# VHH binders against Coatomer subunit epsilon (cope), part 44

Target 1, 300 residues: Coatomer subunit epsilon (cope), of Dictyostelium discoideum (Social amoeba) (q55fu2)
Amino acid sequence: MSDDILFESKNYFYLGNYQSTINEINKKSRQIIEKSLKAESDYFLYRCYIAQGNYDLVLQETKNNRGSGEDPTIAGLQLLASYLSKPDENREGTLITITQWISDGVVKFNYHLQVIIATIYFNEQLYDEALQILNNCDHIEGLSMLIQIFLKIDRLDLAQKAYDTMKKIIDPDATPALLSLAWINIYNGEEKLKSALSSFEEMAERYGPTPLLLNGQAVCAIGMKRFEKAESLLLESIEKNPKNSDTLANLINCYINMKKPNEIIQRFINQLKTLSPKHDWTSAVNEAEALFEVSKSRFN
Below, E stands for the ipSAE of ESMFold2; O stands for the ipSAE of OpenDDE; V2 stands for 0.75 times the mean of E and O plus 0.25 times the DockQ between their complexes.

## First folded at step 20 (VHH; framework vhh_7z1x_3)

Design ab4 (from l2 with S57Q; at its last look DockQ between E and O 0.25; V2 from the best seeds 0.00; counts 0 for: pae E 19.0 > 2)
Fold by OpenDDE, look of step 20:
Structure ab4 (fold): chain B 300 residues (1-300), chain A 121 residues (1-121)
Amino acid sequence: as target 1 above (300 residues)
Amino acid sequence: QVQLVETGGGLVQPGGSLRLSCTASGFRFSSYAMNWVRQAPGKGLEWLSGISGYGHQTYYADSVKGRFTISRDNAKNTLYLQMNSLQPDDTAVYFCARSPDYFPSGWFDYWGQGTQVTVSS
């Protein structure tokens, strides 16, 4: 029953619609009475705030309402907010803290904290550490993240296994399962791109378009060589969040394929570099830049 | 196609050191756990060490712990085994083996041809 109250909120959250998540939780606030449910709702609220870049808000609210460090989940949220507010400056300290928490055994049975830590590791491209934290997880958000990581490291087989585990826990028609399958299908070949695209579109229709969903659609479109469609989707995504690194990376890729002017592509490259110097597309960007240099040399 | 090629084996005196290399091809090297396994004359296969895909987790059998060090260079698609304080009982053919999993799990799907290590006075 408690899971039902936050059902829609969670779906919004999984799909990256953080404002709708917040709104839905607030709408249901009077029904959130049970302590565990309240904790869960708070977790998602703070995650949304963090996702929205409201780091100070999270730090202040958590300090004022629950004190510092009593709840490991809250401590995790604080750590995440702090880290993301200044990733370069706070990287080392954050990782040390995480190592300590792991050593203290406070992470092993806290799914929320696992996801938080894995998120940080993932952001730092510490995939070994992330996968270790999420190893043998049986919670939906963790499994989703596993799938994402496995796909990122080109382990479709392991992603599929994680998905299979997910299907044992939730209905295949549930939003997290649909999303996961869509991601997997992007890697299953051209014949599955249409299916993936449809899934993303359906979810966008139901829960609203988000950068996450729009990028999913765009990647499908790119794979299908529908570059104009991809461009449209990615531009929409930029309007929603101009600081989404995935959007920029995908747009760069799209524009390269479209043979857009180098000046335009370079602008987005610069934005991406500024936003996320460690983005996974750095290699792609470097390649693009190299191509541009070669092109310039041909005309000089 | 997946290929693993071991090098670096040879004859060494007791107490000596060797560094084995395994060059991988045909797959995304960093996405797979890698292992060193050996087979001594008349003995079965013995797992020695494993390393996670990005190399941040390492595992060792008790028999080689403290003496052997596994490492990898993903940019070079190469797995290494530094062997120190070698003893005659370390004489064996050493194999590089890939695990299907991201972490070593004791399961291997591909093997190299092996390299002979002989420890003798």
Scores: ipSAE 0.849, ipTM 0.942, lowest interface PAE 0.6, mean pLDDT 92
Fold by ESMFold2, look of step 20:
Structure ab4 (fold): chain B 300 residues (1-300), chain A 121 residues (1-121)
Amino acid sequence: as target 1 above (300 residues)
Amino acid sequence: QVQLVETGGGLVQPGGSLRLSCTASGFRFSSYAMNWVRQAPGKGLEWLSGISGYGHQTYYADSVKGRFTISRDNAKNTLYLQMNSLQPDDTAVYFCARSPDYFPSGWFDYWGQGTQVTVSS
C-alpha cells in the first residue's frame, strides 16, 4: 500500500461511490495543501459532481478558469459537464473542441484530459477514437476504460493484454484492477463467474454497494442462473438510482429468464426506451420485445 | 477475406533509401498489430519491426533500429516501412504480416506475397 492521502477517495470513486468520495476528500481537506495533490483531489471531486448530474455546480465552481491562464484539466471537466447536460445539442461543438485540443498538443501528456475525452468518445460510440486516445495512456483509469472498450468490441484477447499491461505498472489489488479482472472473468464465463462474483461482493462489503457493483453482481448471478439473487440486487440498484439504464437492461434480461408477466417486462422496456432511446442496449430491448410476443402466444 | 499487398520494392544503391507500403483489406485494420519480416536469399525469416493497432507502440530488431521506421495510416489501411542507409545485406523479400493481437506477438496469422528489395552497386 502507498501512503497516498487520496487512496481511499480514489477507491470509492472507481467503484462509483461518489458521495463517499466527496466525504473522504472533505474529511482530508486540511491535509490536502500541496498544489498537485489539490489539483488531483479537485479532479475527482468534479468528476463526482458530474457523475451525480450536478453539471451547474461544476460550471459555477470553475467559472474563473478562462483565458490565458486556463487549466486544461479543468477546461476538460467544463467541457464534459456542458456536453453531458445537453449531449444532442452540444455534440458537434464538443467534438470540434476535442479535435482542436488534440491538434494543439494539450492532450498528449495530460492523462486526466485523455480520460475525459475518451469518456465523451465512448458515450458517442466512437470506439476507434477512444482507443486512439487511450492506447498511449498509462494511467489506471485510462487502462480500465481501454479494457472496457476491448470487451465492448468483442476482443477479449486484447482486453487480457491490456490488463497484463495494467498489472506491470499498478498494484493488482487496486480497485480498478480488481474491477477490470472481474469483467474479464465475466466475459470468460462459467467457472470464472464465481471469481467475479466474489470480487464484486468483497468490493461492495468494503466500499459500499453501489449501482456499479450491484450490476456487476447481478450479471454474475444471471450467468450462474441465480435469478432471484440477481433480481434482489437489481431492485436495490434501482432504489439507489432509478435512472441507471444498465440496471434497467439487466432487470429486463433477468425478468425474461424468470418468465415474469409480460406486462411487468414491457413497463421496464418502456422506461429504458425513454431514458436512453439510442443506447447500445437497443438490440437487447428488441430481443426482449420479440420474446415478449412469443410469451403472449403461449396463452392463446 | 484478409488481403495484404506489398508495394515499393526495387533496386537501390548502397546507402540509399526506399519506402515500402502494405495495403490491407478484409479486416478492421486498427484492431491488429502489423509487422515487417524479411527473407534473404537462402536464409530463414527475420522479423524486423512491429507496430500496435494505432501506432503508439513501435518495436525494432537490433539489426534495423535507427535505420528503419515503421508507421501506419489507418485511414488508408496502409502499413509503411521507411528504410534508410541500405546495404547489400538488406537484400531480401520483404513481407508484411498481421499479428493476431492488438500488440505485436511472436506469431503471425496472415502474410502478404512479399516485395523484392535489392541493394547493389
Scores: ipSAE 0.000, ipTM 0.140, lowest interface PAE 19.0, mean pLDDT 83
ESMFold2 (binder alone), look of step 20: mean pLDDT 92; pTM 0.929

Design ab5 (from l2 with S30N; at its last read DockQ between E and O 0.90; V2 from the best seeds 0.00; counts 0 for: pae E 3.0 > 2)
Fold by OpenDDE, fold request of step 21:
Structure ab5 (fold): chain B 300 residues (1-300), chain A 121 residues (1-121)
Amino acid sequence: as target 1 above (300 residues)
Amino acid sequence: QVQLVETGGGLVQPGGSLRLSCTASGFRFNSYAMNWVRQAPGKGLEWLSGISGYGHSTYYADSVKGRFTISRDNAKNTLYLQMNSLQPDDTAVYFCARSPDYFPSGWFDYWGQGTQVTVSS
């Protein structure tokens, strides 16, 4: 089994440890000689930079190293970086570009580009479009995204199917499979929450805590009515990335359950609204706000 | 329990129009593909149209393309079929059917009771 030079890097990446991904890729740089491997390495490297908010870096480096438009994957990364730098301003142009690429047939067999596009669609809550791009995909990142989307739209059965497909491609003990199962188990009822929590904890122990993993743990804890634990986890996540929308959303949920002062909750709501106006938790926030208004009316 | 209830069927003249509705309950409506199928007397089931969960993708059989339009209102848990330019051969019982997948897949797990559409002069 040719030791996938990027195996560890990918695991870090899947779990949201982008700095470790970068470090690992750099460590292995002398071994990355093959053109295809280099391309893959670059893909993950740039994805990490993008995830870290280094959009300009990606745009500059990709312009200098590769002629604009020759590599669809690179073009995709550029598009992603550009879009995320100013999502509201760049939304329309980005979607037009994607539509053109789809029409040109350049997306159908490019897994990386599929993931990039699906990510953009997902960010815009265009789940239909995202699912269309990833339809019948057989690659790990695509399947992972499918699982995520299906869970989000309350299709546990489809998430399970995607997971089953994943298990045909990789070992169930592989990091992406473990992560996927943990996510699925969050939705499988209270009896599976402990298992999910343990899985997230184990991954965090092995690869380091990340906002992704911490949120997974926190959601489990909330489901188990372990709110103090959830709070601790989410605060740790905030320290790692104060702009993580999931963290803020989960913290709001946690604090509502803890009956924290409305002022504190409102601060986080405001932060969430600023960071992600289109966040799916907006409905939950609205409900919370409504509750606050009712409470105010009772005391005034 | 999953329930699908079709309404809007009736008698129309050739060239006329009808709008069918299907009200869904018992599941998250916007996460399932929905379909219209029909069964004419003495004939088998015919798939007519399908629509994805969020309604951004629509599909049509050649027999109804350009005449029928499928749509959905997820806030109302309702599926629609606008039927224009109806012909006598469109006479059938029309069913709303759910697909297990997010996209129409050609198979269905739940059906309504159907609504009769009769096109006659």
Scores: ipSAE 0.850, ipTM 0.943, lowest interface PAE 0.6, mean pLDDT 92
Fold by ESMFold2, look of step 20:
Formats: C-alpha cells, structure tokens, sequence
Structure ab5 (fold): chain B 300 residues (1-300), chain A 121 residues (1-121)
C-alpha cells in the first residue's frame, strides 16, 4: 500500500539491497508500534540477516521462540538459517521438519512460512514441491518466486500468468513488478532484452547497484552479445559479493563466449563448484568443461 | 513440434499385466504434467492418472487406484503406465496427454495417437 510504513524497505529488499532494507527498518523503528507490524518488520530484518550470511545472529536473537506459543514464522526463519548454514548436513532433518509442518496445518495460512519452505525446496531443486506449496498464491513475494521458478523450468507461459496476477495487486512501477517484468523480457529475448536492460539500469540508479541488478544487466548484455560490457558488470558484482554463485555462473558463461583461456575459466568453475555444487549452471558447466578440455588439447 | 507416441498395448488375459510407454519430443518433458486417458468401446474419454513434471506427485482415478502405477523417466522423455490385474472392462484405447498447467487439470493440449489394450480370453 502507499501508506505501508515498510514500503520502501520492501522495495530495497526485493532488489537485494539488504543493508538499505535494514537501515530503512531501523529509521522507521519508532513508528513500528503495533505487534503485527513489528512481526512483519522482524521477518524482513531476519531475511536480510540470512541473505547476508548472518545465520548465527538470527538463531541467537530468536533462541527463545519455543513451546506452545511458538511463532511459526520465526520457527521458519530459524529453520532457513540452520539449513543455509550447513545445507548438506541439515538437508534431511530440514525436509522432515517441513513435511511435518505441512501435515500439521501450520503452513496453510502463513504466507511467509510458505515462501521460506518454497525457498528451501527450490534450493534443493524440488520444484514440484515448491510449486505445490505456492499453489494459487496471491501475495507478492510468493508470486515473485513463482515467476522465477517458472522461468527456470522454461514455462514462460506460466510465468506470464503469475505476472498478470501480480499486476492486479501492486503498482506496475513497484520494484517487484519491475523486476519480474525485466526477467520475463529476458526470457522473451530479442528486442525485449533492451527493455530489460533499461529497466535494470534505472532500478540500479534509483535504488543502488546490487549483485542482483548487476547480474540482470549482465544477462541482458550477454544476450545482446555485448560481452565486454557484461564482464565489467560482473566484475563489479564480484567486488560487492565475491560469493554470489549467480555472478560466478554468469561470468563463466561470459568468458566462454569471449574465448578466454581455460586457466581463467577453470578458476571460476572451481569457485562455483565450491560455493554451490548443485547450481544448475554447475551441471551445464561440468559438461562444457569436458568439451573445453578436448578443444584445448586440439590446439596444443 | 510436440509429439507423443504410445507403445506397449496388446491382447492380454484377465488378471494379466501390461506396461504402456509414451515417448515425448518437441518440448521440455520435465516441465509438464502428463496423463493417461482411455476410451472404451462405445464410451467417452476417462481420465486415469496424472503425474507432475518431476514425478513427485501422482494422481489416480478411483477405478484404477491400486492396480495402475504411473511413472516417468525424464532422462528418456518417457511416460509409463504399469497396469496390473486387468479385467475385460479395462479394454480401451489408451492415450497419453499433456497438461497445459503445471499440475494435472481437466484440460489437455496434446495427445498421442493411442494404443489398443484388449483384455479377453
């Protein structure tokens, strides 16, 4: 809403400017009086901490969330933080807990918990489960996530439907709508890439360049075969977050297209494999890596 | 061009089993729910079973639950229907069909040519 105290915080949040999100929440703290509004602001605050990798901070600050009065949303944030801190170790227990929560009916009317669960399912490449938990979703964060999942599984038609639903709920100039349209335009390709690039550039000018926005611009540039521009954007993104796996994946793609030496490309491939062994680009890169080594051998 | 091709039909005795296959091409198979539908002689279309894109959710009509098992092998772009304990009223042409929605619904946008299953002595 235009009267939502958290409106600007959410705009920054959706674009991945987590520090500005935190700063805006803190700036409005005196106005955040009502318990439900405080709970909403805490949700976004802890989501920012998680996005920054500050998992222990979330777990410590919420450690008393236990017993019959347990807040399911906070329990979800604790689960997400624990899962992301050690995904391989915590995978099985996390998925069992999620199944229990769904069975107990805790998830049914809590859209923040739905998003948290879908995030974990998506990270585990359990797309059927993620889509099921978000089925018939009519809230902005869930719709944003649906759009990304549908684009990832090459269902542009379903991503468009979710975007059409989003337009009924929010101003098309709000950052979730701008971001969703920009990604849909990337998947349409061709002249739409210019529109997407312009939108990412304008969002970066207004809300600050983030790895998310720099990656969006770089994907557009790669699609338009402007590889030197894409490299510049991706190096800026690495400077802001060296551990962003999408940035590394995009940089590898860019360097393959630029025919960079194998030694350079392999260094980034190794970094990506370490940070995100299950990244979809990691699988495609493993296949390309094998082909690239054969090509290098032929040019001895 | 979307193409669905069923195989594995034939003549079987009551109580017997058959496994139908449907090979898909021309689309990303794992992004679509798939279905089995049959048409018995003199009757309309009957939906039997559906399966989600990655195969983690399966759905069955009451008439076949416990006897039929839907599965998919996304690496081979192939949908399967294992049919056990077949009875004469299972005699029909069996079609595989693609859902336009991510999960099975009452609407199918592409169909195979069908394969005949006949249960008779």
Amino acid sequence: as target 1 above (300 residues)
Amino acid sequence: QVQLVETGGGLVQPGGSLRLSCTASGFRFNSYAMNWVRQAPGKGLEWLSGISGYGHSTYYADSVKGRFTISRDNAKNTLYLQMNSLQPDDTAVYFCARSPDYFPSGWFDYWGQGTQVTVSS
Scores: ipSAE 0.446, ipTM 0.794, lowest interface PAE 2.7, mean pLDDT 87
ESMFold2 (binder alone), look of step 20: mean pLDDT 90; pTM 0.914
OpenDDE, look of step 20: ipSAE 0.781; ipTM 0.915
ESMFold2, fold request of step 21: ipSAE 0.368, 0.270, 0.410; ipTM 0.754, 0.686, 0.782
ESMFold2 (binder alone), fold request of step 21: mean pLDDT 90, 90, 90; pTM 0.914, 0.914, 0.915
OpenDDE, fold request of step 21: ipSAE 0.848, 0.844; ipTM 0.940, 0.939
ESMFold2, last read: ipSAE 0.382, 0.254, 0.355; ipTM 0.761, 0.690, 0.748
ESMFold2 (binder alone), last read: mean pLDDT 90, 90, 90; pTM 0.915, 0.913, 0.914
OpenDDE, last read: ipSAE 0.849, 0.839, 0.838; ipTM 0.941, 0.937, 0.935

Design ab6 (from l2 with G106D; at its last look DockQ between E and O 0.80; V2 from the best seeds 0.00; counts 0 for: pae E 3.0 > 2)
Fold by OpenDDE, look of step 20:
Structure ab6 (fold): chain B 300 residues (1-300), chain A 121 residues (1-121)
Amino acid sequence: as target 1 above (300 residues)
Amino acid sequence: QVQLVETGGGLVQPGGSLRLSCTASGFRFSSYAMNWVRQAPGKGLEWLSGISGYGHSTYYADSVKGRFTISRDNAKNTLYLQMNSLQPDDTAVYFCARSPDYFPSDWFDYWGQGTQVTVSS
């Protein structure tokens, strides 16, 4: 029953529609009575706020309502918010904290905390650490992250395995499964790009276009050499979130393929560097320049 | 085609050091765990060390722990094994081997030709 109440909220969340997630949770607030359900809803709410860049809000709300350090999940959210607010400054401290939590054994049975930590690791391109945290996960969000990581490191086979595990837990027609398959299909060859594109489009139609979905579509379009379409999608994504690193990276790739003037491309490169100095844009740009092929999104 | 080529073997005195290299080609090197294994005369294969794709996780057999160090340079597609405090019992052919997984496992799908290491006074 609890899963039903947050079903739509979670789907919005998985697809990167954080405001709709928040709205849906608020709409269902009167039905969220059970303690466990409340905790779950709070988790997603705070994740949404963090995703929206409202770090201070999360830090203040969590301090005021639950006290700091009593709930490992809340502590994780606080850590995530703090880290993302100043990634360079807080990197070392954050990683030390995570290491301590791991050693304390508080992470092993908390899938929310696992996802939070994995997110931080992923952001820092610490893929070993992220994979270790998620290695035995049987929860949807963790499996989704595994798939993303495996695809990022060009292990389609491992991504497929994780997807197979996901299909044992949820219906293949469920939003997380559809999204995962779409991601995988981007890597399965040109013949699967149309399928992936359709999936992204359908999800966008149902739940609204998001940078996540728009980037998915754009990557498909680029793979199909539909660069004008890709450009349109990516520009739309920029309008929704001008600080989305994947969008900028994909746009750079798109413009390279379109042989846009170097000055234009350089402007976006500069933006990307400023926004995310650690982003793997170099690889993307190099790949685009060398192969004039699809550079894959990180799907963050 | 996947290729692994070991180099760096040779004759060394007890207590000496060697650094082995394994150059990989034909696959995305950073996506796969790599391993060092050895075969001594008249003995079976012995796993020595493994390293994850991006190299943040390393594993060692007890027999070489503290003496051998595995590392990798993904930009150069090269796997390394620093061997210190070598003993006559370390005499063997050393192989680099790829694991199918991102993390090292006891299963290997590709091997190099091996390089001879001889420890003798």
Scores: ipSAE 0.764, ipTM 0.903, lowest interface PAE 0.6, mean pLDDT 91
Fold by ESMFold2, look of step 20:
Structure ab6 (fold): chain B 300 residues (1-300), chain A 121 residues (1-121)
Amino acid sequence: as target 1 above (300 residues)
Amino acid sequence: QVQLVETGGGLVQPGGSLRLSCTASGFRFSSYAMNWVRQAPGKGLEWLSGISGYGHSTYYADSVKGRFTISRDNAKNTLYLQMNSLQPDDTAVYFCARSPDYFPSDWFDYWGQGTQVTVSS
């Protein structure tokens, strides 16, 4: 593990610091000689380009990935870039392609492709399909996705099992392990929120504050009823990425707890509905609004 | 507080059909795989079918494949078993059971009380 030339690059990537990921890969370009190591660094580089919205760059740089010599991992990156560039337009074709790859057996032993496919399934809220792909996955990012999905569907027991598997194959002080434990601690709440907050703060100090880390800190602060701190963190996150759906959802939650005027809260709700109509918070807010209107009609 | 209650059993003629229901409470229904299991008189437990939490993956024992259909309505917290082409050897108590894993497995943490299905001429 101390010999992994890409260790620091991966730590930046998993925390959402995509520019630092790119910079670290470039700094180490002369040391990235072996073909399999070059392929792994290219994978993270293209993932960063996709995360930055540079879909056409990925497609242009990989355009020769065709025919009998096609690299399935690169094909997966091409599919992800195409899907994210126009998700509504490309949804059906993308899902058909994924089903074909699974049927052809191409996915079974390719963990990068498994993660790519699970990302698409998760974005489409196809949780059974995402979990099915990741169920046999023994790699770090896949296990991190499993933990997130299991916590989202209220299965702490399964999230803990996935975390225990992760500990067998990774340094407990590596950022995916720290992040996963922080998420589990948020789920447990109470005194565990303090531990999660400290972990997010330490990661932000070492690897730079990102929307992911700022949102993590804000969720902890909201749980500890430190709403002014949460607001400050969320406004910093908006400055870094004003279109981050999780930041908007957390800010709405924070402002509801601060009892801000409904006009202000509704503006953020409308922004969230526009950016991510199927976000879990959007669904919960729509349900709460329906219940509120029913309650209001009972009293008038 | 976890509760599973089967309904829809009864007496049917050979070749007939029944639909069993299992109403769940006390847990987030969509988070768990669900199963149907039966026990014929004087025999052991036989797993029949399983379904994933969101219902997109279904599994069947060879003995019922093509005749039985498992489904779920997560909005109503209800599991279903549509049974067609019933024969006398389908006579059994039918149970719904919850898997502790996300996908169906060969062991279950909660069971209903069962509903009797009797197929007679």
Scores: ipSAE 0.386, ipTM 0.766, lowest interface PAE 3.0, mean pLDDT 86
ESMFold2 (binder alone), look of step 20: mean pLDDT 91; pTM 0.924

Design ab7 (from l2 with Y54F; at its last read DockQ between E and O 0.93; V2 from the best seeds 0.00; counts 0 for: pae E 3.0 > 2)
Fold by ESMFold2, look of step 20:
Structure ab7 (fold): chain B 300 residues (1-300), chain A 121 residues (1-121)
Amino acid sequence: as target 1 above (300 residues)
Amino acid sequence: QVQLVETGGGLVQPGGSLRLSCTASGFRFSSYAMNWVRQAPGKGLEWLSGISGFGHSTYYADSVKGRFTISRDNAKNTLYLQMNSLQPDDTAVYFCARSPDYFPSGWFDYWGQGTQVTVSS
C-alpha cells in the first residue's frame, strides 16, 4: 500500500530535488526508528550530499567505517564521493577497488552497492560493465538506471522490458515510474513527445522544477521544434545549476537549431568540454562543429 | 533488414589457423551481443563464443577456450573469430549469430548464411 515512510523522500530524490529529499528525511527523523530503515535513509541522505558536491561531508561523517566491521554500503558511498571529488586522479584506484569487491562477493546481494558501482561505470562510459552489474535487476533504482542505459545505447526494446518489470513492483504514479515512462516516450518520439512533456511539467509543478525536469521538458520542446520554449527552460536550468553538463549539451543543440551566432555556440561547447570532457558529443558537438565549418566556408 | 555475412572460411591443414569475419548491417551493431556457433556434419548446433556490445566481456565454450579468440570492431560493424590449432573435428559450418539479450545467452534472433571450415590433410 503506502507504508514506506521514505516514499515521498524517494520521489524527490529520483527527480533530482536533493534538498527536498534531505528536508523530508529530517522531518521524519524521529519516526525512523528501526536500524535497517535508518540505514536506508542514511543511504539516500549521503547520496544527496554527493549529488550536491558535498563529498567531504560524506567522508568526514563516515570516517569510522573501517576494518572488519565495515558496512559495504557506506564503503560504496565513500568510494563514490572520493571518485567524484577527483575523477581523473582517482579513476584507476576506484576501478581496481570495484573489481575486488565484485570478486569478493560483497556486491552480489547489496542492491545499493550495485547502484553505486553502476553509477561509477556509467560515468566512465563503461556501459558493458554497468549492465553486467545490473543484469536481471529487480530493484527500482537499478531498473531506473537500466532503462536509462538501454535508451542511451538505442535498445528501446530492453528499456521497455525493464519498465514493464518496474510497473509490477512500484506504483506507476511514483516518480521513478513517471520519469522512466517519460524518457521512453521521448525515444518513441512523434505524438508521444507531448505526453512526455506533460508528464515532466506535472512533476515539476508537484515536486519543483529541477535541472533534471527542466532538461526533460527542453528535450521534448526541441523534439517538437519549439526552440524558444526550450531555450527558456534551459536558461532557467542554467540559473539553478550553471555546471549541469546535460543542460549545456541541450542548450548547444537548441542554439544550433535557432541558428545563433557561432561565437555563442562555441563558448558553450568550450564550457561543456571543460566540465565534462568525456560527455557524449554525438549530437550536440557534431552539429555545432558542422555549423562552424559552414561559417568558416563563408570566409572564402 | 538485419544482415549478417560471414567470410574467411575454407580448407586448412591440421594445426593451422583461420580468421572468420562477420559483417553486420541493418541494426546498431554496438548495442547487441554477438556470437559464433558451428554445426558439424550430422551434429547439432554448438555455441562457441560470445562477446558483449562494446566488446569488454568475452565468453568461450570449454571446447575452444585457449584456441579461439572472439573480437569485434564496432567502427567497421565486424565480428571476428581467430581460430588457432585447428583439428579435423573443428570441421563445420560456422555461423555468426545475434543475441536478443544484451549479453550472450542460449537464444539467438538472427543468423548469418554460414561459412564452411574444413580441416583436412
Scores: ipSAE 0.473, ipTM 0.810, lowest interface PAE 2.5, mean pLDDT 87
Fold by OpenDDE, last read:
Structure ab7 (fold): chain B 300 residues (1-300), chain A 121 residues (1-121)
Amino acid sequence: as target 1 above (300 residues)
Amino acid sequence: QVQLVETGGGLVQPGGSLRLSCTASGFRFSSYAMNWVRQAPGKGLEWLSGISGFGHSTYYADSVKGRFTISRDNAKNTLYLQMNSLQPDDTAVYFCARSPDYFPSGWFDYWGQGTQVTVSS
């Protein structure tokens, strides 16, 4: 791994430090000569742009690259960017395209495309489909997503299995492994929350805070009923990316627990609904909103 | 404790239909792939059908394809098997079985008590 020119870039990417990823890729650009390496670097570069909400940039850059339209990975990135730019409008078309790609056999041996597709499915809460795409995968991003999905659906055993597979591929001290373990520890709760929190804090200290890491910390804090700490972390995350749906969701949860004024909570609920209508917290948010509306009606 | 309880078995004439139900408890039902298997007298276990946790993927053995339909209602924690065009060789004890893996993998970790299906003139 130490000999991987993209090691640092990937590391930043896994942490959600997308700008640092971009910077590192640019820094190493002269060393990225091999075709396969170039393809991989481009993949991460465009993923970063997408993560930053620069959808049009991705679409324009990939269009201008000769032959890019024939590369399934690039096509996947275009699809992802297009989908995320207008998820509701582009949902049906996106899913149809994915279905076709699967049928064509283009996805089976392309782990980048697998991750892209799984990401779309995940965003749509199509966990069956996501798990199908990632089934028996042996690549780091896929395994990471598997762990996340399995934890979401309360399959700790499968998450653990995926994590064990990951540890056979990379060092347990590698960033993806550390993140995975932290997520597992969050799931387990109680005493394991402290371990998870420490892990996120250490990574943040070493590589810089990111919305991903800050949310990880915040979730731990919430679980530990340290709501003021969680609030601080989440507000910091908002400053870094005000459109991060996880941050908003966690903040709403935090503020509910803190019994903040309904007006404040409602503002964040509205923001979350606007940014991510399909967020996993949608049900909880809707319930909260309904409660608030009922309360308002009683006083008006 | 994980529990699976099959119901709906009985005596039916050839060409008839039955709907089996399996009620699950003790685990998050929607997070597990569920299966129907059967054991006929003097024969081994036969996998018939499987369904993914959220029910978006279904699988069938060739022996029952086109005749049997697996479905689930996760809100009710219930697995179903609609059996049409039943034949005498479909006579068996039918079991609901949970897969330890998210997808059917050929082995199961929990079974119900089974329900008898007899197809006879």
Scores: ipSAE 0.843, ipTM 0.937, lowest interface PAE 0.6, mean pLDDT 92
ESMFold2 (binder alone), look of step 20: mean pLDDT 91; pTM 0.922
OpenDDE, look of step 20: ipSAE 0.818; ipTM 0.928
ESMFold2, fold request of step 21: ipSAE 0.413, 0.435, 0.401; ipTM 0.779, 0.791, 0.773
ESMFold2 (binder alone), fold request of step 21: mean pLDDT 91, 91, 91; pTM 0.922, 0.921, 0.920
OpenDDE, fold request of step 21: ipSAE 0.827, 0.838, 0.832; ipTM 0.932, 0.936, 0.932
ESMFold2, last read: ipSAE 0.413, 0.410, 0.391; ipTM 0.777, 0.779, 0.772
ESMFold2 (binder alone), last read: mean pLDDT 91, 91, 91; pTM 0.921, 0.921, 0.919
OpenDDE, last read: ipSAE 0.833, 0.839; ipTM 0.933, 0.935

